# VH-VL binders against Putative carboxymethylenebutenolidase, part 7

Target 1, 246 residues: Putative carboxymethylenebutenolidase, of Synechocystis sp. (p73163)
Amino acid sequence: MTVDIKTTLVTIPNQNLQIAGYLAEPVAVGQYPVVIVIQEIFGVNSHIRDVTERVAKEGYVAIAPAIYQRQAPGFEEGYTPEGIEAGRKLKDQTSSAEILSDLEATIAYAQTLPNVKPEEVGLIGFCFGGWIVYLGASLPTVKATASFYGAGIPHWAPGTAEPPITYTDKIQGTLYAFFGLEDTSIPMADTEQIEQALTKYQVNHKIFRYPGADHGFFCDQRASYNAEAAADAWQKVKQLFQTELK

## First folded at step 1 (VH-VL)

Design s6 (framework fv_socazolimab)
Fold by ESMFold2-Fast, scan of step 1:
Structure s6 (fold): chain C 246 residues (1-246), chain A 122 residues (1-122), chain B 109 residues (1-109)
Amino acid sequence: as target 1 above (246 residues)
Amino acid sequence: EVQLVESGAEVKKPGSSVKVSCKASGGTFSSYAISWVRQAPGQGLEWMGGIIPIFGRANYAQKFQGRVTITADESTSTAYMELSSLRSEDTAVYYCARTPGEYSSSRAFDIWGQGTTVTVSS
Amino acid sequence: QSALTQPASVSGSLGQSVTISCTGSSSDVGGYNYVSWYQQHPGKAPNLMIYEVSRPSGVSNRFSGSKSGNTASLTISGLQAEDEADYYCSSYTSSSTLVFGGGTKLTVL
């Protein structure tokens, strides 16, 4: 059963930065958990806005912050070669410290909203966003994280920062990771390293590996869309948030 | 229209390293995956590895793990394959090949370089 | 060395049909619908003929691909002289790598 929602553009303060945010929320009076939706390399584009709305329709306040606010205010691109090139350049200009700061600012902003339960925070992210939410899962207020096809979690970070896998021991919530078995940007060995780290540090987790699914399998605007994998993954996301976000 | 142009033939001594380049032209380089495939004289095709530049990850066939390094320089639209500890059996034609953007994985190669002959001899 | 098994050679007469097999395991051909076929003329780079179930622009509809269990097949109907070449299959693997077949030399009689 989905609920009626409304959407607005908001401004999330982070010191001297004003981060654009796409907010979707239930219309009905009440308090709801909040879920932060983190973009692919393409900015807060049509797909990310759609996901934000889908999360809200399940009974959550959902916010998608513009991760590229410092580099390119208002950036969004579709899934074209030009969009890929533009998004990749911006991704390489990010900083792990700035991303964490922006996630913390987004959570703090959400906690000021009168319809948000301030202790009930979840994350969901895709591609670059899957990498970001793995890192963000280390924040103490985060109870549930859904990480979709996060490339480079074991070995990559912008600049000289440590990769997200080095922060696994700080994860206090539950993390579900979703990978496509056809995704050559995330070899099986990377998914096994992630599973080993989560097991080593006794993080509550599940790893889902989908046969026939490639990078971007959840996005119905991409050629790699896999409807069966996307549908199953969405059911797992709903289960995760229903269980962990009260 | 995209084309891949590889560097010229190399003659190397056993134990040395070779670095072959593959320059992409006519398209958006970072939107494609680039793989390296070799073929020894009279033999079949052998996949060595590939790179998807936007995700920063090179992936290698087990046989070449530890000996091959695949990199990309987006500013020059050039992919590189470096093979170390060369042996006589590394004598082959080395091809670079593109997987289009609609295939984020290295599953099909629609455009191939012309091939670079590497000869390992004393 | 190649992990996928192809016959070393096949032959057919002009206008005939031939089928080239490519056999792997459940961790490659049997597990994924990502088998591609390449044609290679002597001294030339390979040309993509089939990817999954699709043909690139400009490839004749005489070329078709199929898969059953652990075996993929390339069928060439209405054989023409220019079809004489080496043919290679490739498959995605459960290790997120790619493996080629050993190649098949097609002779058009």
Scores: ipSAE 0.006, ipTM 0.522, lowest interface PAE 10.2, mean pLDDT 89

Design s8 (framework fv_socazolimab)
Fold by ESMFold2-Fast, scan of step 1:
Structure s8 (fold): chain C 246 residues (1-246), chain A 123 residues (1-123), chain B 109 residues (1-109)
Amino acid sequence: as target 1 above (246 residues)
Amino acid sequence: EVQLVESGAEVKKPGSSVKVSCKASGGTFSSYAISWVRQAPGQGLEWMGGIIPIFGTANYAQKFQGRVTITADESTSTAYMELSSLRSEDTAVYYCARGLGYRSEWDYYFDYWGQGTTVTVSS
Amino acid sequence: QSALTQPASVSGSLGQSVTISCTGSSSDVGGYNYVSWYQQHPGKAPNLMIYDVSRPSGVSNRFSGSKSGNTASLTISGLQAEDEADYYCSSYAGSYNYVFGGGTKLTVL
């Protein structure tokens, strides 16, 4: 059942950094689990704000922090050539340690909200955000993670950091990963390495591979949008959060 | 699976023009960039330009500006490269290659290549 | 001259390793951190071997990519006779432009 929501721009403190956040929450009095929504390379754009609202309508407090706050405050782009080039440059300027710090700050901020159940934390992220939430799943407070088309999980990290797959043994919650079979930026071998790591460390997981779906299949603003794959994936996300976040 | 099929070999006179086609099958067409890369006999690969069909935008290497035109027809999933004012130095194999598109922000490579079209410029 | 610098030739013995370098500038290899590597056998189209540090499905794990500053490297371990070919690096150079290296002829001894 969907619920009425309200949206607010918030500021998330992390030491001397003030991270912009997009907050969507049910209007009804109560306490709800919290879900952190992590951007693609395009900042907290209209698509990510829409996803944040969709999560909130399912009965969660949802927050999307600006991952590029250090590099480019207020950055957001659509799905244009210029937007892709700008977003890629900013992604390459991030650091794993800063991203984890900002995720922890976002979770801590959410836990101060009176309508949040502080022990019931989930993550959902797309593209670069899919990479980020895999890394973030290693945080001890995270109970459920939905990672969409996260490229480079087995082998890429900014700078000299280790890729997210090396942190798989620290995942205590449940992780669902969603991949399109047409997405050549994430070869089948990469998805198999991820599945092997999750199995080896006995992480509760499911891997979904969608025939005919490409990178960005969930986003209805992208040319790669696949309505059937997106609908099925959303059902799986709802099942994950309903089961793990109480 | 994705396949790029190029048009047949051409023999041209100096000063004329040549138009090479590249028909894509399998996968998506409009969201992928199609580039043209040439290779003169015994020489290395040289990027000429490319087009992103979904945006209608073609970009060209500076060396070929004003002499090359790259177009795409989404209805037939075909990209074209037209090179004008041909000289003997334009004798080369011309490849089309699929690369950087809008399906993924991780696309910085050419994943599928056509078989090559030999263009010979002689008097 | 090519925009990216590769050695004209390298050689290695069967079963050994060889490394091919590709040096650019902050406007390509150093600035964008995305280099791809292509293998070309005589008379054939190039074949993608490495993109960034990843391998396409079907490419042997003997091939690996790395990068430091303005220089990318392709390493081929356990050299086999069929590895004898020309190898080209390519880098994104901004504004939807690409550049290639001059190519390296690998001889397997």
Scores: ipSAE 0.005, ipTM 0.503, lowest interface PAE 10.4, mean pLDDT 88

Design z12 (framework fv_reozalimab_arm2)
Fold by ESMFold2-Fast, scan of step 1:
Structure z12 (fold): chain C 246 residues (1-246), chain A 121 residues (1-121), chain B 110 residues (1-110)
Amino acid sequence: as target 1 above (246 residues)
Amino acid sequence: QVQLVQSGAEVKKPGSSVKVSCKASGGTFSSYAISWVRQAPGQGLEWMGGIIPIFGKANYAQKFQGRVTITADKSTSTAYMELSSLRSEDTAVYYCARGYEWGRSTPFDYWGQGTTVTVSS
Amino acid sequence: QSVLTQPPSASGTPGQRVTISCSGSSSNIGSNTVNWYQQLPGTAPKLLIYSNNQRPSGVPDRFSGSKSGTSASLAISGLQSEDEADYYCAAWDDSLSGPVFGGGIKLTVL
């Protein structure tokens, strides 16, 4: 089942930027696929560190890079109104180009680790991170992507960039998307538009829509936690990574 | 500080090919779009194609599809445009240009100095 | 032929307000933002206006842009001799899946 892991704070170089990363990895000798874990608007907080560890316990090297490294080194917040406001302010200061650059740098860093299989790269992300990993699924190195409740995939991007749905035809791997049907920030029409784009470009995909689940249903630290939806989604994530990352 | 520096002027015979380089310095190379735009003497600007190096695949204007190849080398932060089967009407200044954020709303915020390509005799 | 239509030339006197037009269709200007480029003689184009009406750092506030329907315009207030240049509008074209340019307008400061 699960394996013993160790955790380390690492520094991921991207040109002149040094990105803080939370690394979780199996302690047993071997090579493992790598999974990049992408934060919500709240930084690499306790929930994202927990998810990173849970991924590693399934037999992966898992890394969570600080997406807000340029704007606010060390930023992390909980789920209060103040935390939400602070996180949204930082999200609005990002750029798609910088986010993809940081994601590419994180993958490149992971590929230097002696216990990583460099061709076996997956992504998982939540909320803003769900938006980010949909965009990141377009990277040619990415084989598997789990996108959780990514708001605005069809119609939103920071600055003047185009939304992630614009790049669906670049996706070479498999993408699973997870949505709660009670999530008012992601209308049913958005999830249908995503499904239509993935179908049009013949991307290998599955869309999961959970009745009774709200935005953030996977996070057991949020009031919106839905244990049944979270458990089912986690089984689907394990299936995805087991199938696509060898 | 972002700067795009292009290779020097070329004089080519009809039927040959030319490969122009564009080296980026400052900023992030791989995740920004690099486009190629040409301008014939006394004429306007014409987009030939572009690449977002991080995706590894180029897009081409329909007019140039099959004759132009755009590539990028992320290790040297250099983009290339190769145009084959040269004709006299390919005589132009060729510019590389960067989009600061990519997609339909992205402007070309930095331009190379241009490379003059002359096709004659 | 250029996809976006601009007049081939315009002129003004110092201090005057000059407006440069750009006409397109629903697949380009009608659906996407317009950028404007200034090209001084013998030089590369320079970004002058982006996202319909935004100025990059270093561009004087004498330059402004606007968009209405399938048309856009660049306004230059307090025209100066150094504004003598070619001006190009540009927008993404959904049908062509790429940016398209206007034919360019030669602005002469008399």
Scores: ipSAE 0.028, ipTM 0.605, lowest interface PAE 7.1, mean pLDDT 90

Design z3 (framework fv_reozalimab_arm2)
Fold by ESMFold2-Fast, scan of step 1:
Structure z3 (fold): chain C 246 residues (1-246), chain A 124 residues (1-124), chain B 110 residues (1-110)
Amino acid sequence: as target 1 above (246 residues)
Amino acid sequence: QVQLVQSGAEVKKPGSSVKVSCKASGGTFSSYAISWVRQAPGQGLEWMGGIIPILGIANYAQKFQGRVTITADKSTSTAYMELSSLRSEDTAVYYCARSEYYYDSRGYHAFDIWGQGTTVTVSS
Amino acid sequence: QSVLTQPPSASGTPGQRVTISCSGSSSNIGSNTVNWYQQLPGTAPKLLIYSNNQRPSGVPDRFSGSKSGTSASLAISGLQSEDEADYYCAAWDDSLSGVVFGGGIKLTVL
């Protein structure tokens, strides 16, 4: 099922900003849907690069933009206390408007690639990235979104912006949300608010809640890794993209 | 490609039991729920129950509670449905089907892959 | 009797748009998503529509689904002879804690 891929570092233009991107794509000649892979608080680190490659091996062009390009070019950290502290500081310096602008720029860049089907756009994101892709699902070009353990979707945004849940009525595509039931940063009530909003606005969605899984359960480099939940979630992601992105 | 391959046809006497197997080939067995759906001759589809192998949880339709047992063996990627105290009304084609599942009591979702069916005839 | 109600039969001519209805209650269609299955004679059912209106890969876009309140509909545009089959709606039922199916509808083409 998996295909041979190649990886390249690319530069994504957005006005005066040059956003570093990690591109993974099938080697075989053809056109493929594109999936934008959005980082945790730790930058485009080895885990996010691995996920980008895994998505590409399933037959997609996959791109991971550096969300912290403005604040800290080249930032990447592992899952240490120091890395967590550094990542949270950068997260707090972001802007919802800038993040949406960067997502739009990444999508526009991908659409210029000769091997991309320009109308077949998906998002996948983890942790902070799960928050980001929920917001990004509101973009009209996005057909499929996989949001992993996005904390604060109902009630948090940087600065004075509205939280992503307030944009639920703009979601035109399908959204899958993945949560661990042991994740204390995302109360059950938050996941219920998300489900109610998606239902109210008739967004096509599925919400997966994994018993025994904590924040970061998908990442095999984290102490919270849960192999059973991660394997199940990955199968759901493959189904989502295969169904929605042709 | 994922296939669900079921065991062959059975002819059983009233009062006996039947155990039908459903082997997943070409795909990941434990990431999905497996349900059993039957269809009596000329009748519609009837859900009997399902199992979520990763959780070890089986759910049964109220009509079959106490008579049906659904199990899974992850090592052989095989799900089983055993129906006891067979009656002539249990004559049907029995299908296994794969679905996603929800933990919040929303239950089983769409059945995206189906087995070929196993005919069970209950006669004296 | 089936928990979800469908008409027992429907017919159409090639090229016509046909709509197949499915009626439920608050405990099933009213609170959960609806899936649709096509069954050709002598074969296992095939998933046509999931999550009210989503189409699996390989299903033509002339098949579409919708849901309103406690009812759902499957629409087939540009009806073809190969669409002659039985069609079933299905949903989770909160009160029964189980999957419920409609009684099925036999669609005849020509």
Scores: ipSAE 0.000, ipTM 0.401, lowest interface PAE 18.3, mean pLDDT 88

Design z4 (framework fv_reozalimab_arm2)
Fold by ESMFold2-Fast, scan of step 1:
Structure z4 (fold): chain C 246 residues (1-246), chain A 123 residues (1-123), chain B 110 residues (1-110)
Amino acid sequence: as target 1 above (246 residues)
Amino acid sequence: QVQLVQSGAEVKKPGSSVKVSCKASGGTFSRYAISWVRQAPGQGLEWMGGIIPIFGTANYAQKFQGRVTITADKSTSTAYMELSSLRSEDTAVYYCARVGYSSGRYPDYFDYWGQGTTVTVSS
Amino acid sequence: QSVLTQPPSASGTPGQRVTISCSGSSSNIGSNYVNWYQQLPGTAPKLLIYSNNQRPSGVPDRFSGSKSGTSASLAISGLQSEDEADYYCAAWDDSLSGPVFGGGIKLTVL
């Protein structure tokens, strides 16, 4: 069942950088696994805050760090053409090393919280965040990862970095990947390459391909929202975290 | 409300072909895949293949490869299963079923079923 | 023959708890979700449980599913005469690249 939660804005230290974070956590006294919620290209907007709260209501401490903290502190946009252009430009200014560093800092921060079980870490991410959490699944502390419509996992990275698929052999936890079959930004061949890599390196995984679903099918604020795909995917996410995060 | 309505019973001669239809409603064609599962008299369930109507892409079970063809007509929201080179062993009830969300492979689970079409192959 | 193994029959009395087993291997149940179907005589199968333990809308909470290793179980609490039916387990099989079914179990309510 769902639990009562409280929300807070927090500051996550990473060396000299102060990363803004949105924290949602159960009100009841106890220790909980932690789930890091990673944004789309639009920053920690209302949708990502809602997802963070939904995760917390299932009995987790949930934190959404501002991935664009270096480039654009306080950035958030909705799903307008202007928002898409702005978010895409910021995505192109990121680096894999900085993203991994910020993810590690977020995990380390979460592990200092008194209501967190420090060994029980999960990730969930959407769009650009789906790409990010695939990369982040390679971190040794991560036990469970839910990657939603991560474009370019086999072939794209900012700058001269290697794409996330090259890190597949370092994944120790379980990875669920969720794709819409109508998503033209992620060809079927890309999802097959991902499945092949996960199988080759014996990573515990499942890949979900939803007929009729497009990029962003999980977000009820996007025109591409697919309620049935979103509902099924959410049940799979709950099963993943229930099984892997104790 | 989701409904899958199948065509009526067929009696066929060995060596002929049969084409069974399945008309879907409730938004099925825009969001879901459709599979075909058969059941011989007094026997269990056997998956034959499926189609994603929005893409027209079909997948088939290996044991039916070369004999089964699954198609979809989006304009009428109707899926079809055609089985050729019929044998007496093909006598069965044939079901269409809506596939719930895939688990990384297609198809996965069947959340709504048609009423079934009896196909009898006899001389 | 079926790929997944179920007992051919089981029986119970009204109000009893009945458990139906399903056994597979690492290529099917061991690696994939288990789904359960109920088939009343002369009718199409009905989805009863999906993804190991999830219940579709309209299925009573008397029905529950579980999975451990290469085996799965369907539990029916408070057995009723209307539960008399054939029950099938199913899972994706990696080696066959398709869903496989158990042979089905005939549940009789005495």
Scores: ipSAE 0.000, ipTM 0.402, lowest interface PAE 17.2, mean pLDDT 88

Design z7 (framework fv_reozalimab_arm2)
Fold by ESMFold2-Fast, scan of step 1:
Structure z7 (fold): chain C 246 residues (1-246), chain A 125 residues (1-125), chain B 110 residues (1-110)
Amino acid sequence: as target 1 above (246 residues)
Amino acid sequence: QVQLVQSGAEVKKPGSSVKVSCKASGGTFSSYTISWVRQAPGQGLEWMGGIIPILGIANYAQKFQGRVTITADKSTSTAYMELSSLRSEDTAVYYCARGPSIAEYRDYYYGMDVWGQGTTVTVSS
Amino acid sequence: QSVLTQPPSASGTPGQRVTISCSGSSSNIGSNYVNWYQQLPGTAPKLLIYSNNQRPSGVPDRFSGSKSGTSASLAISGLQSEDEADYYCAAWDDSLSGPVFGGGIKLTVL
């Protein structure tokens, strides 16, 4: 089921910015859909690199761009209070326009790779990345999006920007959203508001709510890791990408 | 550099409500968690709840659910804690405290590095 | 009653190494980071240790923290008279969905 992969550090051009990227890809000759893996507030750390590799082992070219490249080249942190403080500071300095620009640049870069099917683009993101990929799902090239525990989707954006929920009517692909029912940073009212928006605008979607799972339930390096919820969510992610990315 | 300054002492009658304020100055307010912790005379510390102002999300300790409301006004960088149905057992010093920027980890509320000076609330008839 | 268990009092003499214990369960200390607070008489608490063993700027290196299983310890080396205070451990509790505190320990410098 899983394929052999290789990993490389790459540079993704975006105007005058050179965005560091972690690339994982199947070794076997062929063309594959591409999945962009979007970090939590902690940069492209060991967990995000592991997720990128797991996606690639399922038969995709997977790329994790450094969203904080402008503010802090090479930034990565673990799940400590110091890491949380540092990552949140960088999150607050990042604009929605910059995020969309970097996503578009990453997709464009991926489409230049000889082993990528340029029309078959998916996103997966966690925490801050879950917020980011909901916004990114509005890009016309994106066919499939897996958004994990994205806090503030209905009501938060940096600066004076509109929150990601206001872009729901632009989503052309399929979006799966994953939430823990114990996650108080994402109240039930927020999850219901997201479901209402997706339904109103006829977006192809599924929302998975996991009893007993908290924020960060997918990450085995966090105290909130929930193995049952993580395993089920991963099966749903594989189903999403197998169905939507060919 | 950030400071938390709380409102002054209150004397209240049983059955009434009290609302304590906590104003932040000298640093970022909205992206940090603001917790409320109380201490009855001669007793230990007890967490009541907290808020992440930028998200407008508050979480409460089970003991206080239904009696406590924590809010924030981002325009004045002020957090509030309102406790209703006061009893003599609510006599305590009430502290606000800043936790790390943890919108993504709301469940942590630990490592409170900046504390207000405390507000004494006395409930007596 | 406190969720985390600490002895109610401890004492030491200047220059001594004193260790303050904190006991919990798998839902708090066993799964989450531990932090420690110092409270001098008449003042608000001060963060001494976070993330099990990290010190904020301005906290002397004679204060150190450790965690093993469901227990944590605060060590104070070279005890000084100004260390006379109440000390609290704290950790997030998964079952209560909030931070919990130890009952506090009164440290007396003899």
Scores: ipSAE 0.000, ipTM 0.407, lowest interface PAE 15.9, mean pLDDT 87

